# VH-VL binders against q9lss7: the designs that were tried, part 34

Target 1, 226 residues: q9lss7
Amino acid sequence: MGNTSDDDKILSYEDVVLRRSDLDILNGPIFLNDRVIEFYLSFLSTVHSSTTISLIPPSIAFWISNCPDTEYLKDFMKPLNLRDKDLLILPVNDNSNVEVAEGGLHWSLLVYYKEANTFVHHDSYMGVNRWSAKQLFKAVSPFVSNGDASYKECTDTPQQKNGYDCGVFLLATARVICEWFSSGGMKNRDELWFANVKETVPDLVNHLREEILALIKKLMSESVSK
Short names: E, the ipSAE of ESMFold2; O, the ipSAE of OpenDDE; V2, 0.75 times the mean of E and O plus 0.25 times the DockQ between their complexes.

## First folded at step 8 (VH-VL; framework fv_gevokizumab)

Design gd6 (at its last look DockQ between E and O 0.78; V2 from the best seeds 0.75)
Fold by ESMFold2, look of step 9:
Structure gd6 (fold): chain C 226 residues (1-226), chain A 118 residues (1-118), chain B 107 residues (1-107)
Amino acid sequence: as target 1 above (226 residues)
Amino acid sequence: QVQLQESGPGLVKPSQTLSLTCSFSGFSLSTSGVGVGWIRQPSGKGLEWLAYIYWDDDKSYNPSLKSRLTISKDTSKNQVSLKITSVTAADTAVYFCARYPASTFDYWGQGTLVTVSS
Amino acid sequence: DIQMTQSTSSLSASVGDRVTITCRASQRITNYLSWYQQKPGKAVKLLIYYASSLQSGVPSRFSGSGSGTDYTLTISSLQQEDFATYFCQQSYSTPYTFGQGTKLEIK
């Protein structure tokens, strides 16, 4: 994979650089990579511009889960000010073993909601990321609570029907949760965003690749006109 | 416990429509995030996926048979049906229904034999 | 369509043996692979999904491994009730497709 730069930059958006191959990923039945995930999470951050929402980049979430030194983790986490956040969106990837060449093949979502002091894991494929989500929960929990946050697997999360849309489910679920939060959030502690996710995500995933592709193309044309 | 049971005609004449029903218990398509799929196995041969229907009416068919297949559900009766039009001897098989949580099949019925004969 | 190949159609083994059954996909399926057990006149049983995740209620002597295009089902200590036909299935894309099966026979 150590290619020279045959894959040209097409867009810089916030801290994300998108490449020509990222358009092909969105347009096809292809597993979404870190760049597309980070791009759309960054876009959601601009749409839901509250200082109390943090959408964590995939690379940052992975590093947090796998940091071997608790003192380095503390130094890294301090400037993030996670205790000041009411909603955290954390992508989960199953690549916890750097020795496996095929690592990082499944995306899921871990969400922290301060008002409920609860982490919720949404996995669109039969709960296969539970271990990875638990590692991330354990790493993050001390920095958002006094280690007393609850952890919940949402077992009725909408399920994917193929091997390449887990990232689309991640992004759709994140979007619905951000919309729920921006509309006032908790009415019922036992339900949170679960009904909204179950009702909206199945249809949204049918069109989200097309929406993201259109968004990237729009931003590309706007950057040229500048 | 999750249970599925297939029922069908046993014998069907060529060119007719084969109708199969899956009756199930231990889960519901009205409130659960699962579906039901159909798989068949001709005598001495492997398994062939035919279709699924999901709780939200999302449906998919094997493209090699799509023009002949119709899957539907009756959520209040906990039933899913499959129709195969214009059957031939090649449609002789054991037909299974199975619960479909995602892209895999976690609970299966015992199967029902359908023979297409002259 | 993704073709699934189980190159061994049958194998013989004794109770207590370690048994491995292999499955190859015609393209990368990135761990979206399930293993099933079939006995005559019985409902098919899901053993493994996502290459290595053990289905609830399946004995721990069953395990799955592999990646990319090559996958393996292992039975660590064969029991009398394990004599059956084993199928792999790619769960990566429709149409879902199955291997032709590997019949495990008593010797």
Scores: ipSAE 0.691, ipTM 0.859, lowest interface PAE 1.4, mean pLDDT 89
Fold by OpenDDE, look of step 8:
Formats: C-alpha cells, sequence, structure tokens
Structure gd6 (fold): chain C 226 residues (1-226), chain A 118 residues (1-118), chain B 107 residues (1-107)
C-alpha cells in the first residue's frame, strides 16, 4: 500500500517504521505485509537475544533469493556471518517479480538448524511456496554449510483456515521455533521442533494478531513517555 | 489412500431433521490441521459450502444456514456428522463430505442424494 | 459474501481443442482460488489450488492462471475424459463460495 500522505507513522522499532495502515491490517482479515512481519521478527530477535539466532527480514530474504550476481551476493552475505549462526529464520514470499516490491501473496517460513544441518520449510497452505523456498535454500545454503545441508518440507505444518493468515502462521511458527531453541534445542537427534509447532501454532495464531497489536500499542505509549 | 463416503436417509419429510454421516479413511481427525467439511449441490445448481470441523473441534457454518446446522466428529470412528433441522424442499440436494486440509477441499466423497418430500 | 461468477455455463469443444474457462470473484481473493472437476456419479476432483498449483495426480494439460479477481482454467489439449463440469472456489474467507460451474460438452 503506497505511502499516502494520510498514512501516519506511528512507531519506529529498530529498523522498522510502522504506519497507521499496519494497525488496520492487524485488525482486519487482511494479509500481513512485510513491515508487520519484519517488526515482529525484530521483536522476537530482541526477546531471544542470542547471537547465534538470526531472524532475517523479508526484504533481505527476498534479495538473497533473487540476487542475479553471485559475487555481489557473496559480498552482501559476508557481514551476516551466517556460518556462525545456529538458527536461521527466513521468511519466504511467492513474489516472482523483482521489479515489484511487495508483490507476493503468500508467506511461508524457511528455517535452518545448524546442529542438524538441515533446512525445513513450513508452509501453512499446501506447500504453495515450495519453489520459492527451494530457491531461497539454494541461495543461502552455500553461506551456512559446505553445500551439504539438507532440505525438508515439514509435512506436519499447521494449515491456515483462510486466505489472509499466512503471515500470522509464519510469525507464530517462528516464535515457537525460537522458543524451542532457547529452551535447549534438540534433545533427541531425531526430534526437531515439529511437535512443538504442531502442538502450539494452531492456538497461537488465533490471538497473535491481537497480541501484536497490544505490543505495538505498548511500545507507542513508551515512546511518548520518553 | 484418502477416501470419504457419505451416508444419509435418502428421503426426509419436511420439518424433520436430516442426519448425515461421513466415514473416511486414509487420514485422521486427530492430526493437527486436518478438517472435514460438508458441501451440497441442488440438482442443476452450483455447490454450496455448509460447514467444516477441524481436529481441535473448531467449527464453522455457512451463515445462511447456521441456525439449522450442527456438525460433530467422532475421531475414534473416523466419522463426521452433520444435522440439518427443519428441512424444506430447498434442502433437497446431493450432499458431499470432503477433506479440508487448509481452505481447499482436496478429496471428496461421491455424495449422497437427499430428497425432502412429503 | 464473496460471489464467484463463471460467465459461461456451457461450452462445446472437440477432442484436441484448447479450452479456457473463466472465473471472477466479487472482490480480490489474492490467488486463493481452486478449480474442481465434477463428473456424474464420481467424486469431485481437485485440479488446481492457489490459482495455478497443480494438484498431485492431475495431468499437466490442466493449468490455472489469473490474479486479483479474474482467474482462468486452461486445458491445453482436451481429452475425452475431460468432458465434465468445472467449478471454481474461493478459499480466501468464509463462507467459502463456488462458481455456478461450466459444463464442457462434446461438440
Amino acid sequence: as target 1 above (226 residues)
Amino acid sequence: QVQLQESGPGLVKPSQTLSLTCSFSGFSLSTSGVGVGWIRQPSGKGLEWLAYIYWDDDKSYNPSLKSRLTISKDTSKNQVSLKITSVTAADTAVYFCARYPASTFDYWGQGTLVTVSS
Amino acid sequence: DIQMTQSTSSLSASVGDRVTITCRASQRITNYLSWYQQKPGKAVKLLIYYASSLQSGVPSRFSGSGSGTDYTLTISSLQQEDFATYFCQQSYSTPYTFGQGTKLEIK
């Protein structure tokens, strides 16, 4: 949604500037945009303040996936130090047009877990982002492993019940995985976070929009008091 | 292989309650994210979504029929039931049950015809 | 409620023909559209989901396209078994709604 003069800035959080229209998105049956997703991922990063967890912003993930120049990508990836990360959270969007910002219509989540040397894709709508996720995987894999990382589709990924909550599922899943990691991670080599996601995400998505809204309001109030 | 099969009375009198049962195999309603829905089709007309039920007993009904619809599940029997109260001739249709993994019906039963007639 | 409109209720074609069926939503549904095939006495089959994703087991001659409110199902080369009724369905929000169907008949 274009920067109309009437869309007031309401909060600056880290590198994200939220606008009034973002609140409308959260309040309605509306598709979450990249700003809201970026905001909450940034928030999660602050909650899980581990140097070994990296939550990648949607814009960065998109750029990585669509970068036409391998040398440029190498340079771009250097400061991210992805090889030093134990957990990567990567939002996936189905935008196929690099010339159109925010052109995607579906969000999913790609996760890298170093201990298992595996990428896991979580798609809440019948795996429609499989291609996009694989593209991102191919682009990122050389920077996290020696090219031997595995890729998996999580078949037990909770599925959305409508056409506008894919972003919510992404964020909920990301939260659960971050919590899982922070609680000690893999206890059994055969069991990643799949059970946690399966058990927790379906309920979490029911109130996550409200929770995010409450968070934003709280942050806004704190900013005024400063 | 995923399979669904509808069963019903075939004939129902006006003002009575129509009870339908969907029996399925190849999947379980104990699985997170899985749901079963009902769709009906009057003769010569399009499809109408009626209701769905998920593994966690979350239910939704078509608002136009909500007051008359009750959907339930028996996970142990792999069955989903639908009741429609106060039926009229307008409820004459082929009734389908279908698996609902997200917001799309990927597997359907063959349907069962229900006629409302005095 | 979101209304789904298939403007063509019936279409005649021959084996080998390229066939196009259109579906329009009353509002933007952001590719959350599915196509189904219905034959008498048989279970309805999902063909396409999310506007263009081919369901497993469906022949590649079927394809979906579109965006916003307008969507299209295409059969690149019609086969004898493809004569059926085709429905679109929006999966954006409840109540989920279907088009009225397009019957594909033998010319």
Scores: ipSAE 0.824, ipTM 0.916, lowest interface PAE 0.6, mean pLDDT 94
ESMFold2, look of step 8: ipSAE 0.686; ipTM 0.857
ESMFold2 (binder alone), look of step 8: mean pLDDT 92; pTM 0.935
ESMFold2 (binder alone), look of step 9: mean pLDDT 92; pTM 0.934
OpenDDE, look of step 9: ipSAE 0.777; ipTM 0.903

Design gd7 (at its last look DockQ between E and O 0.76; V2 from the best seeds 0.00; counts 0 for: pae O 3.0 > 2)
Fold by ESMFold2, look of step 8:
Structure gd7 (fold): chain C 226 residues (1-226), chain A 118 residues (1-118), chain B 107 residues (1-107)
Amino acid sequence: as target 1 above (226 residues)
Amino acid sequence: QVQLQESGPGLVKPSQTLSLTCSFSGFSLSTSGVGVGWIRQPSGKGLEWLAYIYWDDDKSYNPSLKSRLTISKDTSKNQVSLKITSVTAADTAVYFCARYPASVFDYWGQGTLVTVSS
Amino acid sequence: DIQMTQSTSSLSASVGDRVTITCRASQRISNYLSWYQQKPGKAVKLLIYYASSLQSGVPSRFSGSGSGTDYTLTISSLQQEDFATYFCQQSYSTPYTFGQGTKLEIK
């Protein structure tokens, strides 16, 4: 585990501040924290710079799932203009116990695709986030449709073999789906991005920590230069 | 109905290679997120994980035996094989194969006893 | 390697009893823990994964709980068919490791 109490800032990227301990998390066999997740989702937003794609930060998705007041949620969600989005990428976290030392315990991904009017849940560990994903789906669905969107569990989602790579699977899956969408999107309502995820994510997760680390180091050197 | 069945030699002499085969039905290694693992249990003792092989050919071995283990699959025959080289009496155990969707083993065979004795 | 310890090797109980079996990991495993049931001459059965998720077809009298390093399997009202040996397994990191087992015996 990294040290968070006396940790030097190493990079500001969009609204995310990364610290030295975040590099240690990426190097080790360690569960990815909210900062690394948000950083890479923000990077994907830059690469897939479309007004119709929204990659929702973990903190926002968590708040949406746990907002107790329907009217406040409605007021919060209205300015986000979600009805104009063709693709939504929503991180899912199963741990509502905010007082645990490490925050979330398991990451998964909920994706909305407007052309199919369908939410798809990708869980890399035996579907254990199904309930949490359904709650997020119920909270978001009225703001992207009239509450008539379908929900699917993707049973062919690549599976993790350890207890610390769920965040890596989340990010790899999000990346592949963004690439699929930017390359033209739907060919079949029952197929969507599922074959691309199945074919690409297993190999990608073996290298993604290294790729993110290299990306952070590149951005750090550009920040020092200019 | 998911079924797995182990087959092995029953008796093996020390220093020989132990070869085990897992034959299964009700699932295929062509399916994403599914693999087969091997676990053994010496008489009256606990369970010891040996290896897995996944549908995408990802594989891993218990490092305490890694130099002696080889796992392989034959997808067309619905079989997974495990070889253990240079066996000793410590390798005497019941050997199980099990379906491996992710870091757990959800369906097991009944096991096959292998005795290493001179 | 993560060691899994079941401090009780044998436990006696009667049909209808509530039984608790414990398992301790040598480090935090973030709920990546599974429970198995073994009977002589029978295939091993997965009961619980991810600390508390019930495997399909397992009766609801079985439940799992715990966090961090300490995990518990509970059988709320023992049935005759529940007398068996129970193993925990950490699913957090290879090599996957099992507890030594707790044999549940009839009084």
Scores: ipSAE 0.692, ipTM 0.859, lowest interface PAE 1.5, mean pLDDT 89
Fold by OpenDDE, look of step 8:
Structure gd7 (fold): chain C 226 residues (1-226), chain A 118 residues (1-118), chain B 107 residues (1-107)
Amino acid sequence: as target 1 above (226 residues)
Amino acid sequence: QVQLQESGPGLVKPSQTLSLTCSFSGFSLSTSGVGVGWIRQPSGKGLEWLAYIYWDDDKSYNPSLKSRLTISKDTSKNQVSLKITSVTAADTAVYFCARYPASVFDYWGQGTLVTVSS
Amino acid sequence: DIQMTQSTSSLSASVGDRVTITCRASQRISNYLSWYQQKPGKAVKLLIYYASSLQSGVPSRFSGSGSGTDYTLTISSLQQEDFATYFCQQSYSTPYTFGQGTKLEIK
């Protein structure tokens, strides 16, 4: 429902241009869009400035998953240097139509952890994105682990309680995992970030929208002052 | 082997409190993502969502009945309870409990009929 | 509240028929739509969740489709055991609401 005023640019952050309607999304019972997700992932990238962490924008993840040309994909993937990454955060969208941009309705999170050579899918809604996640896994795996990485669904992934917070769960989970990694990562062979996600994400999702809004407002104010 | 079973008084007088219990097996309400909800169905009518409770004790009620509903859980007993106060004939229905992951009722009990009559 | 409307309250069909049941939401529900089957004296059964995801153990003749406000349950080839009442339910936001039901009867 975007009128001209709702489409107004309000903030440029890295490669993301947020619009006024994005604030409405964050304030309402509306699922997060690609821009909001991309924004926060970009922000997390700045917070966790490790060169070995890569948070992939939704659009890029989607393209990787749906790229019809293998050679093109190879070329596309070169600048990403995914083989040099220890942690990959990949948003998963359920959009299966490559002709429709941002047509997905559900977000989940695919994570690659190099030390364990494993992909983990976190879906907050009954694993509905399992297929999409697997497709993305198949597309990305050759570029990170020579195709021998494992894939698993996290069965203890916190579940959303409504139909609009899937993006919030994605971002919350991404944040927790980045924090986990930055704090030293895996301490033993059997313990990834699962406990951290289980413990922290349920509470984090309750206020993450507000936190993101506050962040945007802060950045806006700083932008105006410059 | 998820199973749920409702239990209730069968008959309740007007203005009294209806107490329902859902006993379940095959899952735990201590598991993250798991919830249990109540749905009712008057004879010959559609389904009406009443309430849900999650593993973290988060609760939600149908706004139309919120003032009369109380949902609670006993995780150790694998039970969820629903209380409805000040019942009237309009509360006559089959009451179902169902497992409620991610806002979907994937497993249901068989239901228990409750009749409100003087 | 989001109102769920099933276009048909009752439908007659024969074994082997292709059957379609529609459900409309009063607002966009972003595929957060489930289909249930109800038979007398039996527990309600989940058939489809998230508009098109088939619940484990449900026969493949059941399928769900749709987007936005309009959704469809399809039974590709009706079996004798499929005569029942079918309900749609939105799980987008509380209060969660159901359609009024569609009773599928034998012709």
Scores: ipSAE 0.025, ipTM 0.645, lowest interface PAE 3.0, mean pLDDT 92
ESMFold2 (binder alone), look of step 8: mean pLDDT 92; pTM 0.931

Design gd8 (at its last look DockQ between E and O 0.77; V2 from the best seeds 0.67)
Fold by ESMFold2, look of step 8:
Structure gd8 (fold): chain C 226 residues (1-226), chain A 118 residues (1-118), chain B 107 residues (1-107)
Amino acid sequence: as target 1 above (226 residues)
Amino acid sequence: QVQLQESGPGLVKPSQTLSLTCSFSGFSLSTSGVGVGWIRQPSGKGLEWLAYIYWDDDKSYNPSLKSRLTISKDTSKNQVSLKITSVTAADTAVYFCARYPASTFDYWGQGTLVTVSS
Amino acid sequence: DIQMTQSTSSLSASVGDRVTITCRASQRISNYLSWYQQKPGKAVKLLIYYASSLQSGVPSRFSGSGSGTDYTLTISSLQQEDFATYFCQQSYSLPYTFGQGTKLEIK
């Protein structure tokens, strides 16, 4: 008899606990859940360990966007020290009905780059998250830029060809941007990471599920799960 | 401004290869980040997706016809071609090409009728 | 393959009517559903994508709704130019598949 409620833990990585069903998600043509997305963002944080980069977990980004109390938001945001960050990676989700998983769930990416004082939204499916991205932008902007940051929809963002890879596009785009930043950032305000994303993400998304699977299996064999 | 136009032979004999060309304007595969797909409709029947080709040469085919289909592009001429080998009467249909931004087809050509008969 | 079913093959309606067309998928498609309008001798027109997103240039009397496996296209006040055949398409998984169509006719 299978136990769908108490799925076996397979890895503890930073603050993320992965379960056996998460391997099945990566192995199939299946929508990526919050755990897999948070895991890989945490991994990117480790690889690009810098006090000036912050990759925000999905649950935190969702909470920031939906916090109804501006004073409570200020207290929550203070420990994050966002004014000291040069690059912010913010996952965007369109699910306004928290009780219903998958019912309208689409992942996209909002990125803040301090040198350009600009938020850029990357949506792999025809811009459908632009409203949600703007809400997150409005919530975060006062804590990074005194409210004068620019907002841009990137129309050259690589597009998904199915309904289950939006999370893969999010993670691929985040990885390419982190690599761009760690390589010096190029400092061209009109190009930023856009060419790198356009040229690299399409091929990366074809392999990323396999790469994440291999990474998890490697970490399982090396780790003392604590 | 976005326009697509199909060009085809009109009449093809059974067992031969059907060749179709989509010529388009108002976008470019090299700069617009989109693709082109092919859809067909037999007389009085529904729509059947056949294939797409994307700006980065990513392509896919309907598995029901996969061994008979070949899609290609000529980016410099704003053209996409589809070939269907070993045609039969079942391949008689109106053939459409359409712009393919992401799994949806936002602008379509007017269609071209292809009849397979002796 | 995901089967798309439009249970009604034809509808009769009058100008000014509110019309609803239904589409069911054989599995959940997470709102990856498009609606198209086809008139004889004309290019097919995209109306709705992602279940409810209105394509640019489409009149606001058209709307889409639904989730999971069940989706609807609504025309709030039917116009003469709306008499056409309407198709749904799932964009969730290859191969992309279409419903068989619902023909909207003058009553």
Scores: ipSAE 0.628, ipTM 0.839, lowest interface PAE 1.8, mean pLDDT 88
Fold by OpenDDE, look of step 8:
Structure gd8 (fold): chain C 226 residues (1-226), chain A 118 residues (1-118), chain B 107 residues (1-107)
Amino acid sequence: as target 1 above (226 residues)
Amino acid sequence: QVQLQESGPGLVKPSQTLSLTCSFSGFSLSTSGVGVGWIRQPSGKGLEWLAYIYWDDDKSYNPSLKSRLTISKDTSKNQVSLKITSVTAADTAVYFCARYPASTFDYWGQGTLVTVSS
Amino acid sequence: DIQMTQSTSSLSASVGDRVTITCRASQRISNYLSWYQQKPGKAVKLLIYYASSLQSGVPSRFSGSGSGTDYTLTISSLQQEDFATYFCQQSYSLPYTFGQGTKLEIK
C-alpha cells in the first residue's frame, strides 16, 4: 500500500483524478484499476460525443449490480435516462465483496445495443465474469427495455495472453464498439460489431497502454499551459 | 470435438534437431484468439511450458530455451510444428501440444515420447 | 519466473474421501491459476481455471479455491477414476509455470 502521501495527483479529467501510481500501472505488467478504466471511458465519451452513447463508470456499474434496494436503484437510474440510449458500455468486475473497494481481479465488458435489443458480454478470459455480467444484465435490463432484452456471450471475443491485461481488453473492445457505432452501426441486422472486435482488438491491446500514457501526458501538459 | 495429436521421431541423437508436429481438429488457427502451445514433461518431473503460437502468428518461447526453439503453423493443414536444436539428454521428455485459448490449456494431446540418446 | 509449489508430492486416500491438494505461487497471481489432471496414457485434462471456475464436463465434486498466492483443489468425494496426478499452473505471466504435481494414490 504505497504511502498515500506520496501518490501525487497528476491530472483531473472530467470526474476522474489520476495519480502518479496510475502511470506506474500503465507502464508495468499491472492490472488496470478502476480509475484508469474510468478515465479512458470518459475520454471515449468525449471522442464519441453522442447523447445516445453512455459509457458507465466502473463504480457505477458495480453499484448497480450490487444494489440491494430496488426502489433506491430505480431512483438512482432515473436521471441516467438509459431508455434513451442506443449504446451502453458497462464495465464488469468480479468483485463479490461490496465492502471491499477495488476487490475485483478481472475486468470484462457488457454492452447493450438498443437496435438489436441485446446485451453482449465480452470476456477476454474464458468467460470467468459470466455470473457477474449476468447480474449486471439483470439489474440494468429493466431500465433499458421492457425486460425483453436478450443476453449473449460473445464467443469470438479476443482472449488475453496474461493475467494483467483484462482491463486493456475491456478498453480496447469499448473503443472499437464506440467507433463501430459512430460509423453508422449495424449495416446488416445479423452483424453487430463482432467482426470489428475480432479483427481490431488483438492489435489494439498491444499498444493501448502506451497510447493511454501518451494521452495522459498530453493532457497534463495542456493543463499546465492553462 | 477438439482433438490434438503429437507426432515425433521417438529417438533423436545428441546435437541433432528435434522436429515435432501437432495435428489438431475441432478448431482452426484462423480463428482469432486461438493458439496452440507446447509443453513437455521429463520422466518423473513436472510440466514445462515451451512455446505458443497464435492465429496471427504471434509467438512466444520459454526464455530458458528460446535460442533453441522454433514454433510455426500451417493453418491449412491444422498443424503446428516445433523444432528444438542442439538437443541433449536433458531434452528427453514426453512432449504435449495443447490448445491455448487464453493463458490456459483447455485441450491436450496424449503426448509423444522423445528420447535423446547416442 | 513465478515458481509454483505443490508441497505434497504424493497423497494416499480411499474412495469416498475428501481430498485437498494445495498450490503456492512465489508471487500474487490474482486467481489466474488452473488445475489439471494427468493419467498415464491419457490426455491431460483441464479441471479448474481462474482458481475456481469448473471446466465444462468436469464433475462437480471437483472445486477450486484460494487467493493471492495460495490455492486449493478439492475433491469432495473421491472416486476410483480420480486417482491421478494433479498439477497447478499459473497463467498470470510468461513464462507459464506448473507445480511439480501431486500424485493421488489408493490407500
Scores: ipSAE 0.648, ipTM 0.879, lowest interface PAE 0.8, mean pLDDT 93
ESMFold2 (binder alone), look of step 8: mean pLDDT 92; pTM 0.934

